# VH-VL binders against Large ribosomal subunit protein uL3c (RPL3): the designs that were tried, part 7

Target 1, 266 residues: Large ribosomal subunit protein uL3c (RPL3), of Bigelowiella natans (Pedinomonas minutissima) (Chlorarachnion sp. (q7xyp4)
Amino acid sequence: AAAARASSSALVALPGGRMIEVPHMTKDYRDVKVCSRQRKWEIREHMRDPIKMGLMGTKAGMTTYYDDEGIAHPVTVIALEAGNVVTQVKTKETDGYDAVQLAYKETRDRTIPWPERQHLRKHGNVKAMKHLKEFKIADVSEFTPGQQLKAEELFEVGDLVDVSGTSSGKGFQGSIRRWGMKRGPMSHGSKSHRQHGSIGCSATPSRVYKGLKMAGRMGNERKTVKKLPVMMVNDEEKYIVVRGSVPGKKGTIVELRPTKIVGKHC
Short names: E, the ipSAE of ESMFold2; O, the ipSAE of OpenDDE; V2, 0.75 times the mean of E and O plus 0.25 times the DockQ between their complexes.

## First folded at step 1 (VH-VL)

Design v06 (framework fv_zilovertamab)
Fold by ESMFold2-Fast, scan of step 1:
Structure v06 (fold): chain C 266 residues (1-266), chain A 122 residues (1-122), chain B 107 residues (1-107)
Amino acid sequence: as target 1 above (266 residues)
Amino acid sequence: QVQLQESGPGLVKPSQTLSLTCTVSGYTFTDYYIHWVRQAPGQGLEWMGSINPSGGSTSYNQKFKDRLTISKDTSKNQVVLTMTNMDPVDTATYYCARVGEYDFWSGDFDYWGHGTLVTVSS
Amino acid sequence: DIVMTQTPLSLPVTPGEPASISCRASQSVSSYLAWYQQKPGQAPRLLIYDASNRATGIPPRFSGSGYGTDFTLTINNIESEDAAYYFCQQYGSSPYTFGEGTKVEIK
């Protein structure tokens, strides 16, 4: 049956192979509080919701959820790998604008280019991260370097989020691995160390990429899907479930930002 | 030097619970997932499950149903595999193995323990 | 579950000859495929990861190729120390699954 197939298709693998089941959702989880176009226009001149902080995650997979009326809804499971640590806070006084720089996806020091690794350590991050993104937000006063962000503190069920894809596919990473193996010295030790070194890039890739146009750069197109309802947030099991499709294939690094809704209090 | 070492009983009776410990050294325990893989005598390899030693999250092969539990003790750098209701068909060499990366592209086992043979007698 | 099928299951070769082992997945695993060598009484040893990348310390005579469902492990100029079982493993989806293994025998 379709119902049985929908239940089995509700299983999604997180990085590391853990399976989660997207639970049955009641209609109240689908409640989205949005103002009319006219009300948003009125408020835009006098009152604005501030741009709020977001975080990063990894697209784990998609499944189909069937509601009480038998209507199919796509859902995406986004894994929260180790990271989401504040590396730098920028202020209007010192930098001309307010922003929080966030690091994502913990890794070993050797997988990060030396300049980026120096930047992470300088700003209080005691562990190397593969991805750095700057979030321009309205109020940076509550954030400090070294702070770990929690999804349950930033999002709750029923919130709307905008999801942006930020990484290229597996083929690009394969190219980086092959180059690393060809150019790096023969080392005795863990394949895992070589895997990290190849994927994460060293200082050498920074030099090679400077002034050169590589296929991977043209493939790193940012795409955003807006106003996706949050269905589940679980910091302990490290995932968020949103209703809808997010950019990219499994393994894509995504940015989750609260949707900026002017006049959501109408 | 990276080392993984399994330890536990070599003989288990049917219906008893198996408990195996994997002790790791030579690297930061919380940096790498630990997986369990078994191999029946003269047969191929079978993946059982894994644990993230940093957060404690686990993943299991559904073939083992509710019989399998993987846990960790960070203070001892140990991962423990617990499997209930042992059967003669569970006779195998049990390995713990390390996976280097915490993302969707991790899944190859770069370091393995020596393996421990567990015989389930009827 | 993804089923991994290896051919041949037994491969007798003479030293200096090339050896080739095939691995076929029942559905696409992209390049999420590893190859292992296992000698009697020993744990498996990682040879190749991501279908084509040699692991640290693995001699250049070992190479891997393939994408999607069809993969090949090649051992050029085989040596007597290469007598062992060889296994492929997919990690494109959980549960991770292994091939049946190929026994490489030196004549």
Scores: ipSAE 0.000, ipTM 0.388, lowest interface PAE 17.2, mean pLDDT 72

Design z01 (framework fv_zigakibart)
Fold by ESMFold2-Fast, scan of step 1:
Structure z01 (fold): chain C 266 residues (1-266), chain A 122 residues (1-122), chain B 107 residues (1-107)
Amino acid sequence: as target 1 above (266 residues)
Amino acid sequence: QVQLVQSGAEVKKPGASVKVSCKASGYTFTDYYMHWVRQAPGQGLEWMGYINPSGGSTKYNEKFKGKATMTSDTSASTAYMELSSLRSDDTAVYYCARDLEYYDSSGYMDVWGQGTTVTVSS
Amino acid sequence: DIVMTQSPSTLSASVGDRVTITCKASQSISSYVAWYQQKPGKAPKLLISDASSLESGVPSRFSGSGSGTEFTLTISSLQPDDFATYFCQQYDSYPYTFGQGTKLEIK
């Protein structure tokens, strides 16, 4: 019953079990707020901010930071689990559009279907990952299959980010068990002794694979919260802190994208 | 700091039962499965089973079905393991240990209690 | 049940030595092996998971390798704090099973 309780301390538990200590921020978060919209919108009305690359993360929890005035500000800690590796780079020449596929959250080879594992091997020889997401961006020339993306290279304190994830449901830890596939040849390696019948991983291409998720499919609603200020970025300790509430429960996989609308970006 | 604190040593006669407690702190108790592992004197580790404190579902090693009962009290953040019909070969140190995976079983344990010695003698 | 057999049962070594402990599974378990260190009177401590993934905070002198049925734990330069009993564990299938242990002692 109390499972949805957000952390109220600077110590936050990663979904993978490790605790991290997020330094307490006492400075006024207003220093990182959005600049004047009207003047920038008028100047750049005829062009849009280029769509920039993002990252994936896991909602670790929420805490409270107090500014110099003693005012409490809710912040969300987003853990960067092992992953955020470029798999496939798509170009207008070969694929008709520019995009970077990003793999997130390392897992055991046996927990993902063979087609997903081969996709990761073909595109950068990437380790088995639970989540694969495509980011459509303006300039893909900076990205190469197998490249590890670093949060500090993509985000700075004061940036505005849009965070997308699921707002209903229990998070992702149960989804692979419920909708993931057992491989017929490897079924003996399953940790579950429940019979899976002939519904092991079939040759049906239209199946939904957990590593190749589609947003909002099968009744899941995707929720995006826009223009959240980035409060902290720590690539070494693997977390990002944003001001405000992020969609979903602790453990929810989220996408962080730089805010892309000119006149609202600072 | 994540900690698991177990109840004190017990000395029991054959045929009695014993209930070992494991109090969790420093994390959300219902987010992680709790395993029970025993170690007989001078021997290796033996996995007994696990409990999911969120809902109370359990998975037992077949050897311990009908012998061990795992329960949890979410309000107290405490897991329990009760052994019935004790025999001399149940003499062991009993450990509780937290699974690494959030809301799932990875199958290996990252945080362990200090252990509870149970001695069965006549 | 999957039987995990460790060798040797006892290993004598000196500080600075490279030591290797082997663990064999009675059937293929892919890479689903963890290694634990246990000191007398203490609970086990997780060192390695997935055969080769070093746990956070564990010194880099520890390493794991292997797949299928044969797994190895290596300590590249033995330190005084490393004299302990080491256990392998499979988590491919239920019930989870441990090796009998390897006691690493001072030569």
Scores: ipSAE 0.000, ipTM 0.382, lowest interface PAE 16.9, mean pLDDT 74

Design z02 (framework fv_zigakibart; at its last look DockQ between E and O 0.29; V2 from the best seeds 0.00; counts 0 for: pae O 14.2 > 2)
Fold by ESMFold2-Fast, scan of step 1:
Structure z02 (fold): chain C 266 residues (1-266), chain A 119 residues (1-119), chain B 107 residues (1-107)
Amino acid sequence: as target 1 above (266 residues)
Amino acid sequence: QVQLVQSGAEVKKPGASVKVSCKASGYTFTDYYMHWVRQAPGQGLEWMGYINPSGGSTKYNEKFKGKATMTSDTSASTAYMELSSLRSDDTAVYYCAREDYGDYVFDYWGQGTTVTVSS
Amino acid sequence: DIVMTQSPSTLSASVGDRVTITCKASQSISSYVAWYQQKPGKAPKLLISDASSLESGVPSRFSGSGSGTEFTLTISSLQPDDFATYFCQQYDSYPYTFGQGTKLEIK
């Protein structure tokens, strides 16, 4: 029975219908939160600029796992759809603040407006994406336009994350710099079918960019749930599992940010 | 003019790895995605994946995930594709191909690199 | 994965003939089809994109048509230089997939 309990898993559907197994967790994850002497020294040394890079995901669903004591714990599976690519890197020198702009959920070129396509091409030659979000972080030197962010490089089991549900009723995601049409003649001949090559062509871009003028629209609330423990990170199958409920219903776009350093009190 | 020049033919034993190069010239290397396509003797074409030389992001055909590794060197304008744990059925001509900016089609191809895996 | 099926697998024709090659997709791919020509020992060469858009430098005797699941490459008056293998490719979704090829031979 113990072996069966330890090896049990739940199936959760990711966007697109793919199923994944969520392994049964043990109480050992609780020990990760205990501050060792080493960790306390690390926190003291890194008391400045605690803000780290995050990523975006899609709420796939919820399930329940049972610990060694039979206590039920709700967990949320967050899918990592095609995306999480760095677009624009802003620096204090050039832009007055440090931030990394992240593009999420690949789509066909024709589903987003030309100025947005231009922005993605100018900043890292990034394929058309449905969502753009700016992450203000302490150190942007490790990030380059066009870089793919990997969940396992940003998060590990036992980390605490803050999860924000993005409202589809919100318009621009951060400051969108105005830019005109590209200068010069078309260098690529009559081949102008830039909208091809992607299966991400489902959502309309007007829902994102017209939101700025939707006064009184329900769903414009941004909700954040703080300090959710990371239970699993799987770059191969493209998902993260956190303990607890995240904002929104299945399909909600979420932002995952490492919780600010609070280990002084751990 | 655009040109993609690949490294020479390789003969490897099963279990070895091979790294094929593709040197680009005649355009801005970071403005175009580079794809890899293989063709077994007398067979059709099989898409392996791509790399964005700007930032190095990659996408692999699931069949090649964990077996093929794509990298690029922007200062040398060169893309690389490494195949590990070679088997006899990896014997093929390997092509690099540039994705057209105006379309998602392959407008320029390297001449091909023959990789032979034999005991 | 989207399966691309070409017909015929081999076609024998004479110079001056009108040649038609068909490509069928296992599901709708709109117009996201490219056609390539490959000569023995050479890399493929792009002929047509977006099902019907002729690439610059490709002779006007080549044309493409179709949408959804059935696509056709036509050579209106076959020339000696046209004897080669032709492949269709879909770029609607990943992974990109090619047809098995049609070998166009001299009678």
Scores: ipSAE 0.498, ipTM 0.758, lowest interface PAE 2.1, mean pLDDT 80
Fold by ESMFold2, look of step 2:
Structure z02 (fold): chain C 266 residues (1-266), chain A 119 residues (1-119), chain B 107 residues (1-107)
Amino acid sequence: as target 1 above (266 residues)
Amino acid sequence: QVQLVQSGAEVKKPGASVKVSCKASGYTFTDYYMHWVRQAPGQGLEWMGYINPSGGSTKYNEKFKGKATMTSDTSASTAYMELSSLRSDDTAVYYCAREDYGDYVFDYWGQGTTVTVSS
Amino acid sequence: DIVMTQSPSTLSASVGDRVTITCKASQSISSYVAWYQQKPGKAPKLLISDASSLESGVPSRFSGSGSGTEFTLTISSLQPDDFATYFCQQYDSYPYTFGQGTKLEIK
C-alpha cells in the first residue's frame, strides 16, 4: 500500500545512544468495541484471561504515526535495558500469595546494600540490579529464579498493557487545577496598586502563598495508564513501542503489565 | 579452612550412571552456590551448572540438561551430581567449585573426580 | 554462548621473563573476566577477577587488564612455580565459558 510513502518514521534514541527508526503503522488500534452490559458479563464469566507476567522498561521517547488522512498518532518507545531477570518466586505455600519478583537495570555491586545483594544471591544468583519489583500473577510455575525474560515471549503486537511510572511534577499550577481555584483574582501587586502609599505594607500575601505552595505537592506520584496497545516488540534492538503516552519523562523506569480484562469480538 | 572433598574415581560402562559427591567444610554450606565444572582429557574446562543449597534450586548448562542432575544434602554439607546414560565422551575430571560471595567467580575447588567410561 | 579464545596455546619462556597471555571474547563482556592457574593433576586456582583484581595471596607479579572483548594476563618476572596452564573465564552471562587454555612451559 501507500505506507512506504509516509514521512512519519522518526529516529528515537535508546539508552546507550543508539538510534532506531520506528516503522509507521498501517493498522488502527484505537477502535475498541463497546459492549452491552449483558455481553460484557458473558465475556467476563466465560473468557477471562489469567493474569500474565509483565516486565520493566525505560521510557526512551515518543514518535508519531500518520495515517492516510494525515492524522498524527503518538507512540512511546520503551527501552529494555539489561535486566528483567526473575529473582524470588513466591507461592501461597511459601509466602501466602503467588508472585514473581523481577530485577531490572544492571548496576555495580557497590550501588546496592548488602541485604539486597544477599537477597539477589539467594534467589537465582542474580547480578546487582537497580530495581526490584513484584508482579502478582495467576501461575508462577513457569518461572524459576535466575530466568531471563524476553519481551517477545510475553507480549504480542495488539496486546493491551497497563504502564505504570512516576508522574511529572506539576509545581504550583497543580494546586490550582486540583482545587479548581483561579489565580486571576489575586492582582500580584501590580504597579498601579503598589504605587499608592498605604497599599504597599498590606499587599504581602506570604501566608497565603505558603499554603498554596504546600498544596502544590500534586504530582510526583505513581500513575498507571491503562489499555495501551502494544505496537511493536523487538528483543534484538531492545525496545517495545506502545500507542499513546506513558507516565514520566524520558529515562523514567516504567512497568508494563497485561491489562486484566481484554475484550475481543464483542 | 574452606575445603571441598570429592568422592573417588569411577570406572563405568556405557549406559550406566554415576553419582559424584562434594563435601564442604569450613564455611556455611547454604550461603554459597555450588558449581560443577568438567574437564575432558587434554581439553579445557566446561561449566555444567549450579545448585543453591538453600532451597535446592538448580541451573544447568543446556549442553548437560538431561545428562546431569544436581542435588544437595544440607545436613551433611554435601553436594551431589549424578550423570546418567554415560557415553565414552563423558570421560572427564569433574570438579565442584564454590562461587565466591559477591564476585561470581570460583574461589575454592574440589580435588576433582575422574570418571572413565569404557567398554 | 560467549566464546573465549586464548592465545597463544603454548608459550615457552625462561625464569625471569615477562609473559603475556591474551583472551578475546566473542562479544563485549565489560570486565567480567577471571583468570585461573592449573598445574597438572590439580584443580584450577583463581588468580584474578573483574579483569584486573588480584585474589588474596596471589603474588603481585601477576596482573590483568582489559575491558570489552580483549583481556590480558601478564606475569612480570616468571618464577619456577609459574609454569602451568592458564585459563580465562567469562561470567557476564550463562553459560559461563572458559578459554581453551595456555600452557606455559620451561624453555
Scores: ipSAE 0.000, ipTM 0.482, lowest interface PAE 12.7, mean pLDDT 76
Fold by OpenDDE, look of step 2:
Structure z02 (fold): chain C 266 residues (1-266), chain A 119 residues (1-119), chain B 107 residues (1-107)
Amino acid sequence: as target 1 above (266 residues)
Amino acid sequence: QVQLVQSGAEVKKPGASVKVSCKASGYTFTDYYMHWVRQAPGQGLEWMGYINPSGGSTKYNEKFKGKATMTSDTSASTAYMELSSLRSDDTAVYYCAREDYGDYVFDYWGQGTTVTVSS
Amino acid sequence: DIVMTQSPSTLSASVGDRVTITCKASQSISSYVAWYQQKPGKAPKLLISDASSLESGVPSRFSGSGSGTEFTLTISSLQPDDFATYFCQQYDSYPYTFGQGTKLEIK
């Protein structure tokens, strides 16, 4: 049974101060199965024909999106700022692999190194951009330097994407928070409530093994959230909406890539 | 001295094709983009596209996709633009113009080539 | 496509006059505007780039200003050699587009 649909829209601020309204959509979600009380997105058959290309974007924020059944979805709005222009096409013949390099986020010429500026000028005749990323794809023949990519041409509602970015920095964290370690006893005179405990043996190996989980810096690492469904694409207003959370804080750069459908991802 | 010298005036029938040449001298041909701009009689300027002589990459105005084909010969320091399926509304002066990479402005122009399409 | 609208289409002035030509963009294009001078039967000549940067060899009586959507070309004191058609151009995004032109005529 469909729940009552909310008529309200959510406002999200894009970079530059522009406000957008994320409308609630009425759409037939064929790829959604309800198991018990959980709604799951299923991989569409068309995903066997993978999305051709990825994009860069800026995390604008999170909001709520209501589907046609009145179900509320947490979503992330990803702004598409100036950019997503092809700067270079790499091929197996020239570079040993197939990839398309994109430039993202317009900046002043003086803010980028000279070699990079020259690269943008000579290869793609592209304005100064702050970010350059390569997307490995199977067929690069459709892309040319200087080409402006459009989100609506690359993504459809219901597509699954992997969103990559730098996670929020959390500073130096203890073992419990960082690694999910258990606490010690809280009573009976215990003084080891949140201590790490043993880190090894004395005689053998007489060292701490590399990679032992300990307290340390948490976050500020490249993370990828996989298999996020695209909920909305709007090239006019320059944003994409994906279900779920993506790495990073508001304003951070993220990469949208076609989901790799292999193994357990199927 | 930088010079762009274009081919002479052309008179063509509708449906025909024409190829205009632009010979560059006085600079390194492969270090600059070559753009093409047309001007219909009594009208403004219209950007058609460009070619990067280094590698041969091209960018076209959507309006001229399928109409114009841009090529270059580095050995001859010459850029070419071919117009296919000519119509009366293709009657114009066609200019080649040089752009330094990343400047996006046209600092040197050819003298123009008049293409007249008449039945 | 970005539309560049010039005003006026025709301007009559006398030698020594201060002349201003305006160009309005359909959207914000920062300072990515160039101005060209074209005489009859000749190719356009670049005068100003980046809205206000005077090209080498261009007389100082020419100046450009503006940012965003409104741009102006000013000739502080009109000379006989300045009677021509002037065009603005945007190079913010492809396709590059020109204004319709302003014909500067002798009064």
Scores: ipSAE 0.000, ipTM 0.472, lowest interface PAE 13.1, mean pLDDT 85
ESMFold2 (binder alone), look of step 2: mean pLDDT 94; pTM 0.953
ESMFold2, look of step 6: ipSAE 0.000; ipTM 0.470
ESMFold2 (binder alone), look of step 6: mean pLDDT 94; pTM 0.953
OpenDDE, look of step 6: ipSAE 0.000; ipTM 0.461

Design z03 (framework fv_zigakibart)
Fold by ESMFold2-Fast, scan of step 1:
Structure z03 (fold): chain C 266 residues (1-266), chain A 121 residues (1-121), chain B 107 residues (1-107)
Amino acid sequence: as target 1 above (266 residues)
Amino acid sequence: QVQLVQSGAEVKKPGASVKVSCKASGYTFTDYYMHWVRQAPGQGLEWMGYINPYSDETKYNEKFKGKATMTSDTSASTAYMELSSLRSDDTAVYYCARGYEYDWLEGMDVWGQGTTVTVSS
Amino acid sequence: DIVMTQSPSTLSASVGDRVTITCKASQSISSYVAWYQQKPGKAPKLLISDASSLESGVPSRFSGSGSGTEFTLTISSLQPDDFATYFCQQYDSYPYTFGQGTKLEIK
């Protein structure tokens, strides 16, 4: 299996001033070849996979990468600051829904209020962190309070990720209400989409068709960029590189979630 | 509201080129393939190919390879189809149409209004 | 290429009639068939995909059936708005191909 490179790499600065070389990514991210019916069925079944766990990161910056055809591609470097530690694990039986709370970006104890410090201490004895986000996932059994998540265990080159930006500078103050708030009733908006609120979908012969069509329209949120290819994952140097632009300026805290859409390879 | 709006009618001389645009609104542009289909006067529909705006990957009907060029601009949510070396038999209405991302599940559920291209004289 | 053949090429019917249009593929295409309606001067409108899945907003009098090489579009009680040209399309293999069309006209 020989590795060949068609164009030069790009350099980007990591937090702390280190320079890294970003590997090139082929434009052929998807194999748009005719597949057998069995392979098409297997691809379809992957679309029904449970939502997988994600991570938080910090937008380090953007650079331009030129492929061997001379076409410019924007890439975003996402730094992994100290954090990504599991705090609270919620289950359907105990809490009514499955989720993993993830703490991100270590800070001094005095910068977060006492109730938030006690929450982190209670759930895994986690050090003071600036950001706390809940990830609703299908299978929480693999996660334990206090567990450090590794990017290389969750993502690999060629994976598709959804990146959601958060307001830079709001930090912990924006997430404090989540720890004090009880789970409320459903929110409006999810039923505005054509497929949402559909009656009789269980009786429809084209149930698979309707499911895949909905997945194809995942990019309906203003601050979320869907299906960005992962170009590089490096736990040692603490970064992830994605192809494409991510909203927000340098320093924006982002959530990285694996997309449910799998690659199309035959 | 999901909508595809195409550029206006064109009249061209043989040997010229034409570039048709298709602007998408009301959905995430990169979530769907954009297909191009033509229809000669009084004739049936002919699939030309598609572009995947997410990857920039294209698939052409072999008979249009080297004659049609499909591109997209994700910042403008606009797809383009350029035809070179126009002949009189390229006179047709050209449609853009949105299809699902996966080839085995693609029905073209939203269509542009069509762009009439007339090649004469 | 997969050749799609529609029958009949022209169909004359009256309001209230049950009409059936057939589409045959030159090789097996499983259920990867879509049906479109086209009125003069307008873009095609998707009616059915995956051989039998009715598109949202399409009246329930339209139905599709079939698998493999033979497919049918049925209108159970023809309405004045249904006089149009109908096309089948396969999306099993590249290039995608359409049938030649069936013109549904008033008797």
Scores: ipSAE 0.000, ipTM 0.376, lowest interface PAE 18.4, mean pLDDT 73

